# VHH binders against Uncharacterized protein AF_0307: the designs that were tried, part 14

Target 1, 238 residues: Uncharacterized protein AF_0307, of Archaeoglobus fulgidus (o29937)
Amino acid sequence: GSAVDYILEKNFGDRFVKKEFKLWPYYENIKEVIKWIENESDAVAFSSHTARLFDSTLLERRGIKIIPIIFVRHPIIRIHSAYHYERKQVDIFRPGPVIARNTDFKGYVEIRLAIPRQEFNVSNFHVFRLADMLHGEKNMKPLEKALIALKRLPFIGLVEEFEKSMTKLEETVREYFPEFKASVIRTNVQFSPDMPLEERLKIIKNEVGKDFYKKLMEINEEDMVLWEKVVDMYKEGF
Below, E stands for the ipSAE of ESMFold2; O stands for the ipSAE of OpenDDE; V2 stands for 0.75 times the mean of E and O plus 0.25 times the DockQ between their complexes.

## First folded at step 6 (VHH; framework vhh_enristomig)

Design m2 (at its last look DockQ between E and O 0.57; V2 from the best seeds 0.43)
Fold by ESMFold2, look of step 6:
Structure m2 (fold): chain B 238 residues (1-238), chain A 119 residues (1-119)
Amino acid sequence: as target 1 above (238 residues)
Amino acid sequence: EVQLLESGGGEVQPGGSLRLSCAASGFTFSNYAISWYRQAPGKQREWVSVISSGGSTFYAESVKGRFTISRDNAKNTLYLQMSSLRAEDTAVYYCAKLSYTGKTWYDYWGQGTLVTVKP
């Protein structure tokens, strides 16, 4: 997702900052993220692949309003896209890129599933990440947490409806930055898919075989529930 | 019926080498990723290494550079070549087939083979 980073850079310039964090443990992650936000006193836009979601009231009590910019996409397409993205990172020696460079897509998923604590990269990723908003709720299932988070978020994007998502982002952000513009028509890249979703899924299914594809769907069924709810929200014009 | 049968364990001096084998039957071996796990006395099972259906490999940090996983699809056999063995490598070693159905990660396990590295 550099498209959102591009929009933020264009609108905010040197007030847009990026940083990466150790993903585990959760509470150390959010402690470092909060310190980052507080210490960047001149910044108004923050981007990270590894900052975890937290209850926004932690910063609101300190006078800081947070508008998380989070996108969901079809879980199988997300995994396939992550593989291709990581495969291109040739000088990166973290597990993901190393695995991606040395196998095909089926092998990428197989190895991720085989390694303890790596399966979240290919199983219910969006539910895992959204559930972090309610991380301390020990008696609640991850999908329940993610659905509550979905209702509380001021914005949720849908990659399959990127242009509509940008319109909603503009509406959400303009309360605080009236001249914010999220138009993507000025980039050299259009975000409409060049192939119907069903055809893309069929190609992936043929690539990995029907039995393995069924496994992928089974271990992502919560992400499918989440994704379908966001799809329905975009059909209804929320 | 699916079967996984480990062999090749035994006693070895520190710094020595062993090769473990896992004979597979009852499924199309070449279509599946297979892992090695180990369990030291009184400890939880820990993942050691995986080889994908396509032959790609990945290792736990504790064994990188000392252990090599491989497969012979013609013989339906998985191997673990272990070298520079340490007392901490003492464990029962298991091979495990990655599950391609349901929500479990592994659906079949071998009975294990004991590796003892003498003090």
Scores: ipSAE 0.635, ipTM 0.881, lowest interface PAE 1.1, mean pLDDT 86
Fold by OpenDDE, look of step 6:
Structure m2 (fold): chain B 238 residues (1-238), chain A 119 residues (1-119)
Amino acid sequence: as target 1 above (238 residues)
Amino acid sequence: EVQLLESGGGEVQPGGSLRLSCAASGFTFSNYAISWYRQAPGKQREWVSVISSGGSTFYAESVKGRFTISRDNAKNTLYLQMSSLRAEDTAVYYCAKLSYTGKTWYDYWGQGTLVTVKP
């Protein structure tokens, strides 16, 4: 999120913009995003929390090449980080920040589960986001879609391997921007950068209790599969 | 078995108030967030409010400032205090508990209670 934005801003300056879209309905979001991209003449990079992933071939047919930059992380860490991030947000128009500021982590998750899941989902979020690429496939399961999307993406980042991800990102982007440089900047660290994932998870587990932790894992089983796949990719030299 | 039973609905004039209740059984009430939903005639069901197990509350924008959700864990009862009622608040109101089938999440709700706001 913020680290990547920094990198993009550093590399592209005023040609990097932050852009948000109406999240719902899905098809309207995609149309709006595509339209914006098509009509944007100055920006070469943009960051969005609301732009949904779509088939990049749609733009390629129109002569526009897009490199999606997506990062995955352990689902529990993802949700925990999202909670803390949203607590710091001042935007009162979005339910997430409002909820986060007015509840603890457990409450945050409970409320997010209970309300319409239009924005950030505390359950299999990455899977659903990646699955958007294949939204036209009505009979395919979200995880299956996500895995296909994973294979089609030119880049996938792993937060737990951030340095390696930056290297990969640099390599990927340099194909089009030879001077692009991705530096490792950790700006939003809830935990010590040197803290192992297992220790972070332990802390969260202690915070919410083993039963709630188990529930979190259960509702993120598909994200775990996706995460493990990406972990394996990096282990294999991705 | 999870059971939710809504009550307290009725006819009320615009600007009036009404308090709904939801009696819950078949699960540890205090451990769960509980929501209110409503469905107006000819419209889709919409989320109204939720209260977490810890007592945190959140409201749909359409009811914010007018409705208050609360719970009594000792009585296994959820409440919705409605004030400044409007015609558009006319609906069947449901209390709901999030449930999991092993594959998908769904809301378990009762039979609902009708709220009619009319002059």
Scores: ipSAE 0.137, ipTM 0.625, lowest interface PAE 1.8, mean pLDDT 89
ESMFold2 (binder alone), look of step 6: mean pLDDT 82; pTM 0.825

Design m3 (from k4 with K105Y; at its last look DockQ between E and O 0.61; V2 from the best seeds 0.63)
Fold by OpenDDE, look of step 6:
Structure m3 (fold): chain B 238 residues (1-238), chain A 121 residues (1-121)
Amino acid sequence: as target 1 above (238 residues)
Amino acid sequence: EVQLLESGGGEVQPGGSLRLSCAASGFTFSNYAISWYRQAPGKQREWVSVISSGGSTFYAESVKGRFTISRDNAKNTLYLQMSSLRAEDTAVYYCAKLSYTRGSYTWYDYWGQGTLVTVKP
């Protein structure tokens, strides 16, 4: 998220803002996000950890075009990175950072699972976030919603293909902002940028143990499906 | 068969203390996070506290600083030390075993029968 924020800030300056919303319930969040966007006259870009994805047609009907910028990554790497990121956060208003600062990675996952949550940060997070676009479909499964959302999104980034993602992002945004440039040297604080995904996963597996790793994969099976789909998209020249 | 059995409930005055226990059997206790829940009369069940398999703890804001969750893996027992009890703490207290399979929008596969805690003057 920080890399993208940097890009947006670099391109838009004061017209880029960070905005947070009440996370739950999802429908209230969406309403608030839309309302904020509708009333925001200065900002052209914003980043949020709490804003939920929604049907862009809702804004289009109101004369507003929006380009969601979403990145997916391997769910294990996602959760591991989130843990380390939250450990560095000083925000005490959210349980995540508090939990992260007070436990190891395994404990972090267990505790976050144990506490009633609706964001599903440690289980199929990407699927649930994308599924919000189709929140009105009550009888559809989250993964199905997410896959539909994936098809409807003008852009989807893949962290494991960051450079290619930046190229795609430029192409997408330049339609509206011709001078937009997405160039950032990505720095991974936990792993070498040149370290293969498999090696990273192995390190994490060793950290948590094979049994817990397996469980972690199981509770993220849908995210794996989504991730693999995006990986394939990039392989095919997305 | 997995079993969880709560005990230690009773009546206590405001400001008092009480220690609950949850005896576990039928699974490798040390491998699982365990939570306390409570349900007040006429209210929904609410999460109170959790202790991870590694012993890390977290609390609901309403009980933070007053309640302490702990575990004894050798005895397969979960504890909840309650202090500075308030009327609003009156509830049936349940222990719940964490699962890594989601069911009914929860991550718990086994619950105890509960133990009643009544805080009144």
Scores: ipSAE 0.776, ipTM 0.926, lowest interface PAE 0.5, mean pLDDT 91
Fold by ESMFold2, look of step 6:
Structure m3 (fold): chain B 238 residues (1-238), chain A 121 residues (1-121)
Amino acid sequence: as target 1 above (238 residues)
Amino acid sequence: EVQLLESGGGEVQPGGSLRLSCAASGFTFSNYAISWYRQAPGKQREWVSVISSGGSTFYAESVKGRFTISRDNAKNTLYLQMSSLRAEDTAVYYCAKLSYTRGSYTWYDYWGQGTLVTVKP
């Protein structure tokens, strides 16, 4: 996210780099991401919306330690926030912003489900994102891959517990970056919600109607499993 | 019982026009997004266009500007107005209703039997 990008910029300056990649096919994506990391020999922090997750051993055998910074968020809130964010991107002509500007939230979901490879934005997004770590496991279901990936990751953030996530991030990277400080960020209106999660969900449910909301939950059932696992981890102080 | 029945296909010269129809029954038509797909000989099915339950329309790049999707909720009918037809548009055209009642890795779709559009060489 933009808050994480700000923290990385603050801590690492010109040693923080950003790049975007073609999402498909998977193996070409990670080939280009690995090249990027290797070619940016002076950089220590990397941010991308389109870099896909891969098995860290691909770089560790080459002497590069990777600490992925990945956040999960309540899946319905994530989709609704993505809609409103993309709707405001008036000069962007990628499919997401174009769809968002031309429909209401219900229509945004309907249309992304209909267009090939757009359904992943509105259906089990986090599960598919994490499952990429085990992409080569053809006989394993995506949720199973995502839960294994969750156990292997050195860090997982929870947007609903952003301050706790930042404390955990500092602990995770302390061995390599003892001066790293994530606490310097001041959340603004765009990232600091002033409404409880359940009230936000009720507003969305009223917006799309209860029948559509139930279907929206059904197509995100696996993301709910993943999210609840991370919520429990943050309640118990892992 | 969901039923979708396409009609309006036929043979046409390059540059010509056709209007396809899809008569729908067995569900509340106005509550659902409905799509057109097509399948050319030897190819996989290809998404062509969608119209949302609220009437918003989107098109595959290959047909944008040439095809217009519309719906008549009073008649439970979906339309595809095709113009500036090309040889590459030769295919069986299907209307489809996406189901939202199954898991994210399998979609429960309802399909018509299709209507053939042939654009002569």
Scores: ipSAE 0.505, ipTM 0.809, lowest interface PAE 1.9, mean pLDDT 85
ESMFold2 (binder alone), look of step 6: mean pLDDT 85; pTM 0.847

Design m4 (from k4 with R102T K105R; at its last look DockQ between E and O 0.80; V2 from the best seeds 0.72)
Fold by ESMFold2, look of step 6:
Structure m4 (fold): chain B 238 residues (1-238), chain A 121 residues (1-121)
Amino acid sequence: as target 1 above (238 residues)
Amino acid sequence: EVQLLESGGGEVQPGGSLRLSCAASGFTFSNYAISWYRQAPGKQREWVSVISSGGSTFYAESVKGRFTISRDNAKNTLYLQMSSLRAEDTAVYYCAKLSYTTGSRTWYDYWGQGTLVTVKP
């Protein structure tokens, strides 16, 4: 699993649960997510790749405090990593893994853009997911919603600043679980990349070609705005 | 000056076959993913199939196993081989060039005029 899943498993054991949901439509997704959280009465930590973000007051009125654990990552690096992750899911026949196994990275992006409701996987993914917090605000643009969500979240992680993110995660979670330790990751698992961000991006640019890379940046320009804001937050110490 | 010209439509009996063509000009055809869409009377356009710039293909569930998308980069032509045609396949079929511009729910900047496929009783 992911570094966060590992941390949650080590801290909470059998009180850590995972589940996946159909992404569409939005309101059916969050209905099932809320039901999951309520039905798992003994659990305190929940992980899902497909649970969509919602207004936390929906559960806080019922006495359930929610701490969303959300990370952002450079959008081009995220897409490239998602492609390689999905290629490894050889017994999974959902569209993403099937596309990933049967294309190169450029083709993966092209095909996901072409298929309705698949483009968010390769275009402004983080903005799309964070904007869900304010899903009911029909007159607001997605980036505006995502930036408001960013300000309201009790925690936001930055993959490129993983150690700092783990420190902030500990601070946030220890208010409610004083013995929580993100340090278990430091002794058993390494989550730092082997090369600088700029080198990774140059390799990807060479892989897909300069013209396609420029277009890939253009369709992720809102995610770049969001990511750079989080980068600045981590430089400034919040 | 991008142009997409569909052809090959017509009337067929249920279970029949047709091959649609889309002649492309005004851009470097081999650099782009191209899709087929269709629009039945009174319905929104729906995505049918895509072929990537590298030749990888993907299909809507409603046509998988019956339709085959292909491209000939030397002729700048996209094809859709349709078989086992059904009444619900009746629609105007469009080819569309993938756009990389952020915008509405469609990611296509150029569309053909369409070619009508009618599946008779």
Scores: ipSAE 0.596, ipTM 0.855, lowest interface PAE 1.5, mean pLDDT 86
Fold by OpenDDE, look of step 6:
Structure m4 (fold): chain B 238 residues (1-238), chain A 121 residues (1-121)
Amino acid sequence: as target 1 above (238 residues)
Amino acid sequence: EVQLLESGGGEVQPGGSLRLSCAASGFTFSNYAISWYRQAPGKQREWVSVISSGGSTFYAESVKGRFTISRDNAKNTLYLQMSSLRAEDTAVYYCAKLSYTTGSRTWYDYWGQGTLVTVKP
């Protein structure tokens, strides 16, 4: 999110850009992103809320190396944070911010689910985003795709282990940019940085109620699997 | 058993108004978001509007400013007030109950039978 953008901006200055793309359909998005990357000569880093992940080998064949920087976090925290973030967004081109500004958190989730062709922001978002890397595999389940993508990615960040993630990010990027530094003071506008995950979840649970919380967890079961996998990776010294 | 029953459809002239109703039963109505969909002849079904359990509303761009979705939880009824109707609004209108069940291709588990709205001069 914003912390990563700060790091990229600090390291690359004007060679870091923010770029957004059309979200749908996904294959068109990917084509557009690839085309943009291919034709971009000045930027070395970019951030996007809309760019979909794709098979980096497509660009590597053309002599372009890409390092995707993706962070995962607990899906409930993800959705809650996304809601609050989008409430502050002025971007009216996406339905998310419009919905967020006009609803409470529960309403936000309901409406996002109800409207077709959304960003999957409120249901297994990480799984779907990672699965895009294998979008050509028509008979594979999204979670399976995501797990494969996870193994292929040179880096995966865990928000709950932000410091460790930054270390890993430095290591990964320094292979190509030796002077790259990932030092950022983490700021959280919704929760204290020292607040345990369980306490944060409890607060959210109280906000939406037990029944809705349960439903929210259910529609994010695959993201939970993915998240747990990444948590384990970091525990094991990733 | 969950039931949704649409009513209020009919013929109306361009620029006219119509109010649709969706009577719900068999579930706790107030706990669920509900959407209106419509399907024109020869076209795919399209989302029109949604109202959350808390009463928040959102609309497709094509109907924004002309249609108003509302609900009466005491009556277990969903409404769609349509104004400034156009020929392109001609369709069968459906109400759909939102579901939170995983594995579904759609986030709706129940649909009504629909009510026909025809906008003709």
Scores: ipSAE 0.777, ipTM 0.926, lowest interface PAE 0.5, mean pLDDT 91
ESMFold2 (binder alone), look of step 6: mean pLDDT 83; pTM 0.826

Design m5 (from k4 with F58Y; at its last fold request DockQ between E and O 0.88; V2 from the best seeds 0.79)
Fold by ESMFold2, look of step 6:
Structure m5 (fold): chain B 238 residues (1-238), chain A 121 residues (1-121)
Amino acid sequence: as target 1 above (238 residues)
Amino acid sequence: EVQLLESGGGEVQPGGSLRLSCAASGFTFSNYAISWYRQAPGKQREWVSVISSGGSTYYAESVKGRFTISRDNAKNTLYLQMSSLRAEDTAVYYCAKLSYTRGSKTWYDYWGQGTLVTVKP
């Protein structure tokens, strides 16, 4: 997100770089991401919305330690936020912004689900992205891959617990960047949501209707399992 | 017992027009997004267009500006108005009902048998 990009920019300046990639096919994506990381020899922080996750041993064999910074968010809130973000973009080429500007939220979900290779934007997004760590495991279900990835990741953030997430991130990177400060966000800008999660969900349910909301939850059941597990991890104080 | 019955296919000259229909039964038509797909011989099925339950539309780039998807909820019927037809549009055209349960490679649970469109050389 924007908040994490701001933190990385403030801590690393011109050693922080951003780039976007073609999402498909998977192996071409990670090939380009690895090339990017190797070619940016002066950079230490990398941000991309379209870089896909891979097994860290691919870079470790090349002498590069990687710490993925990945956040999860309540799946319904994530989709709703993505819709509102995309409808404000002026982009006329990418499907997301075009669809978002030309439909309501319910229609956005329906249309993205209907188009090949667009479904992950509105169905089990986090499971889809985390499962990429074990992309080559053909006999394993996506949720199972995502849960294994969750256990292997050195860091996982929870948007609903942003302050705790930033504290955990500082601890995670302390070995390499002892001067890293996530508190820059708090002193400059507060990125907390205006409204409790329960109330935001009620607004969305009223917007799309009870029947469609139930379907939206059903197509995100795996993301709900993943999200609840991360919520429980943050309740335990890890 | 969902049914989707396509009709309106046939032979046309390049530049010609056809209107395809898809008669739906066995579900509440107005509650679902419906798509047109097509499959040319020896090729994979290709998504053509979708219309949402609320009437919003989106098109594959290859047909944008030439094809118009529409629905008549009172008649439980989906339409595809095709114009400026080209040889590359030759295919069997299918309508497909959006599902909220993933199938093998698609989010569609019911497909019609198709209607053949042939654009003569």
Scores: ipSAE 0.709, ipTM 0.897, lowest interface PAE 0.9, mean pLDDT 87
Fold by OpenDDE, fold request of step 9:
Structure m5 (fold): chain B 238 residues (1-238), chain A 121 residues (1-121)
Amino acid sequence: as target 1 above (238 residues)
Amino acid sequence: EVQLLESGGGEVQPGGSLRLSCAASGFTFSNYAISWYRQAPGKQREWVSVISSGGSTYYAESVKGRFTISRDNAKNTLYLQMSSLRAEDTAVYYCAKLSYTRGSKTWYDYWGQGTLVTVKP
């Protein structure tokens, strides 16, 4: 998100870049990302909306250390936030923003589900994102892949514990970037920063109605499992 | 039992217009988004358009500006108004009910039998 980008930009300046790739096909994306990383000599950090997660050991074998920075958050909040963010993108004519500008939150979810290759943003997005790390495992379920990926990742951020996540991020990169500081406060456009998660969810539930909320939870049941796991990690002093 | 029945297909000349209908039964029609798909001979099924339960619409680039999806909840009927038809629009057209339970590669649980649209000079 924007907060993380800000932190990276603040720490690395011109050595932080934004880079986008073709999302599909999967194999083309990964190849392009890896190739770009291998040939990049100036940048030390980059953000991307389209770069897929891959097994970093592939690059480590070549002497390149990569630290993925991934954050998870409650899936309902994630989707709701994404909708509002895309809705504000007035001059962007990608499907997401166009859909968001032309419908309410419920409609946004419905339309995204209906369009091929658009549903991933509103259903178990985090699980699929993490599962990409184990793309080669064809007989493994996405959630299982995601949980394995979670264990392998050097860092996982929790938006609901943003400050703790920043501390963890500093610790994670300290070996390579001892001066790295993550002091940015989380910004939330839709809700007060002090509003409890339960209250936020209640507001959204009231917005979409009980029945649709239930459906929304159902289509994100795997993300909930992943999220709960990360929540527990942080509770245990991760 | 959920049923979707397409109608309105036929032969039309290039540049012509055609209106397809999809009659729905067996579920609360107004609570679901519904899409049109099409499958040309020898090609894969292609998404064409969707209308949300609230009436919001979205179109594939290939039909944008030429096709209009609409619904009449009182009649439990989905429509596809097709204009400026082209040879490449020739296909069997299907309506599909959106589901919130993943049972297949898609988020649709019911499909119609389809109606054939042929665009020929």
Scores: ipSAE 0.842, ipTM 0.956, lowest interface PAE 0.4, mean pLDDT 92
ESMFold2 (binder alone), look of step 6: mean pLDDT 84; pTM 0.838
OpenDDE, look of step 6: ipSAE 0.702; ipTM 0.894
ESMFold2, fold request of step 9: ipSAE 0.685, 0.688, 0.603; ipTM 0.889, 0.895, 0.864
ESMFold2 (binder alone), fold request of step 9: mean pLDDT 84, 84, 84; pTM 0.834, 0.836, 0.834
OpenDDE, fold request of step 9: ipSAE 0.841, 0.817; ipTM 0.954, 0.942

Design m6 (from k4 with V50I; at its last look DockQ between E and O 0.69; V2 from the best seeds 0.00; counts 0 for: pae E 2.8 > 2)
Fold by ESMFold2, look of step 6:
Structure m6 (fold): chain B 238 residues (1-238), chain A 121 residues (1-121)
Amino acid sequence: as target 1 above (238 residues)
Amino acid sequence: EVQLLESGGGEVQPGGSLRLSCAASGFTFSNYAISWYRQAPGKQREWVSIISSGGSTFYAESVKGRFTISRDNAKNTLYLQMSSLRAEDTAVYYCAKLSYTRGSKTWYDYWGQGTLVTVKP
């Protein structure tokens, strides 16, 4: 249940569909994602937490235009929010919820770093996901791939600038969906109002301690580079 | 310098039990998650179990229900109690400490020399 999913559902109704996939291996993931898109002939909006990014020219050659809707968020905030979201899940099959329910935030990071193919959840998540666009480029570093993907994407959102992101999304899809309105979202009374990013980071730093926080920043250094670039794009009127 | 010394390996019949120990020094043991890994001949090293700095435990599916990880922070010692042992558990077992700096292979970069567990056919 993200705000983006809410907006897509309000605009497209039963033409909005959701599905989850096995993340590994990469080529089986994108095969299933492409099959999903092709099989849902009545749908125009697709949401998944586990669909991996691919070069959209494959579907464009088949006459299908794909506009990926991808958001980045400060990496420490993203990990902390993911931990709290997952600890509320009752899932007994996926490792994330099981880990989150049974440890504090520090332990969540420690355990995910140990388990094969789970470290990306707490280390350079956005770089990992964006680099998938250039998955076939075996001699290129992940951050390099992610920065190229950032330049090629028709849209990139910034969670910290959600309203501006939605305005840019409207501009991006205007050619295909002129009646699309991100302003449909309704503001509810939040249990805790949003606070400045720096204050949220300070709370997390106090929660885990200075030494652990420093380590957490270090293992997310590439995501920090990516995030700062998107922040700069939004300051420049992107 | 970080040091990890595994012990307790040996030969055992199928269905038998062993307890492995890992003596740790050169760091504040209680502040770090410690893992067990194993490597069978001709195979890649695989993760077996972890105990977090806060004491939470997790296991690979292949050993869940048969192995129990624990720690004694006062003695700077990690344990792995292995029960219902099978031929496929034959391997050199290593304890490893989280470094937060990715080495050439993993985030758990400080390793002992290992202790051999052989489960007789």
Scores: ipSAE 0.375, ipTM 0.746, lowest interface PAE 2.8, mean pLDDT 86
Fold by OpenDDE, look of step 6:
Structure m6 (fold): chain B 238 residues (1-238), chain A 121 residues (1-121)
Amino acid sequence: as target 1 above (238 residues)
Amino acid sequence: EVQLLESGGGEVQPGGSLRLSCAASGFTFSNYAISWYRQAPGKQREWVSIISSGGSTFYAESVKGRFTISRDNAKNTLYLQMSSLRAEDTAVYYCAKLSYTRGSKTWYDYWGQGTLVTVKP
């Protein structure tokens, strides 16, 4: 599990659950997630790889307050981490893990990009996920939606500022759960926790080559914009 | 100019085999992933298989174990070896070149004209 999942489990015990949903279509996913939340009486926290972000006001109108916990990271690091994570998922037969187990990183990116998949995990993933909050806005660009969503979210985590993010998370959740504690557990199996971002990127760049690295950056240009915005937020004392 | 030209289609009986080829030109073939797609009459185009620039392969569940994608970079040619063919495999088969271009509706910038495969008794 992720560090966040650990924190939630530690704080809420049996009231923390893992729940997955049908991923597509997005509107059906959202409906299902909302329905599940509405009917869930025991859980106060849940983790999902498939639940899409939606307008929390939809639940607020029904008397339910939701705090989405979302983290962003540098898109190259995101994709690289996702690849390694999915490679370790030996009992999962979704396309992602299957591809990851059978390809190198470059191949993983190419194949996931080329297959008619709509989750966009290797291209502007964060932007698309945040944009789901404004899925009803059909004429707005995904990045624009994502930036609006960013402003509306009560919390946004930055993986590169994990400790600060945990502090912010704790503050945010304590409004509703005063005893909530976010302990910082960093388990990075790929890089030293003390390795600078630039060094990590350099390693990946060397792994895939300059040309492919450039392509990776290009197909994640919107995520870079989003990431930079969040970085700035944290620099400014978010 | 980038060109993709499929060949090898034809009629075959159920259980039969067929090998398709896609001849590529106008770009550095070895640097790009390439996919096979197919479109049956009256149906939407569906993804069949992909081979990465590095030679990694992936298949749709419907063809897994029956089809084999491969490439010869020296010949700039993509292949699809089809075996245990079924009636439902009847379609026009297309090869498609992966693109990394921003703003594309699809991640493919070039398609071939297709080659017809008909599986019937």
Scores: ipSAE 0.575, ipTM 0.839, lowest interface PAE 0.9, mean pLDDT 90
ESMFold2 (binder alone), look of step 6: mean pLDDT 86; pTM 0.857

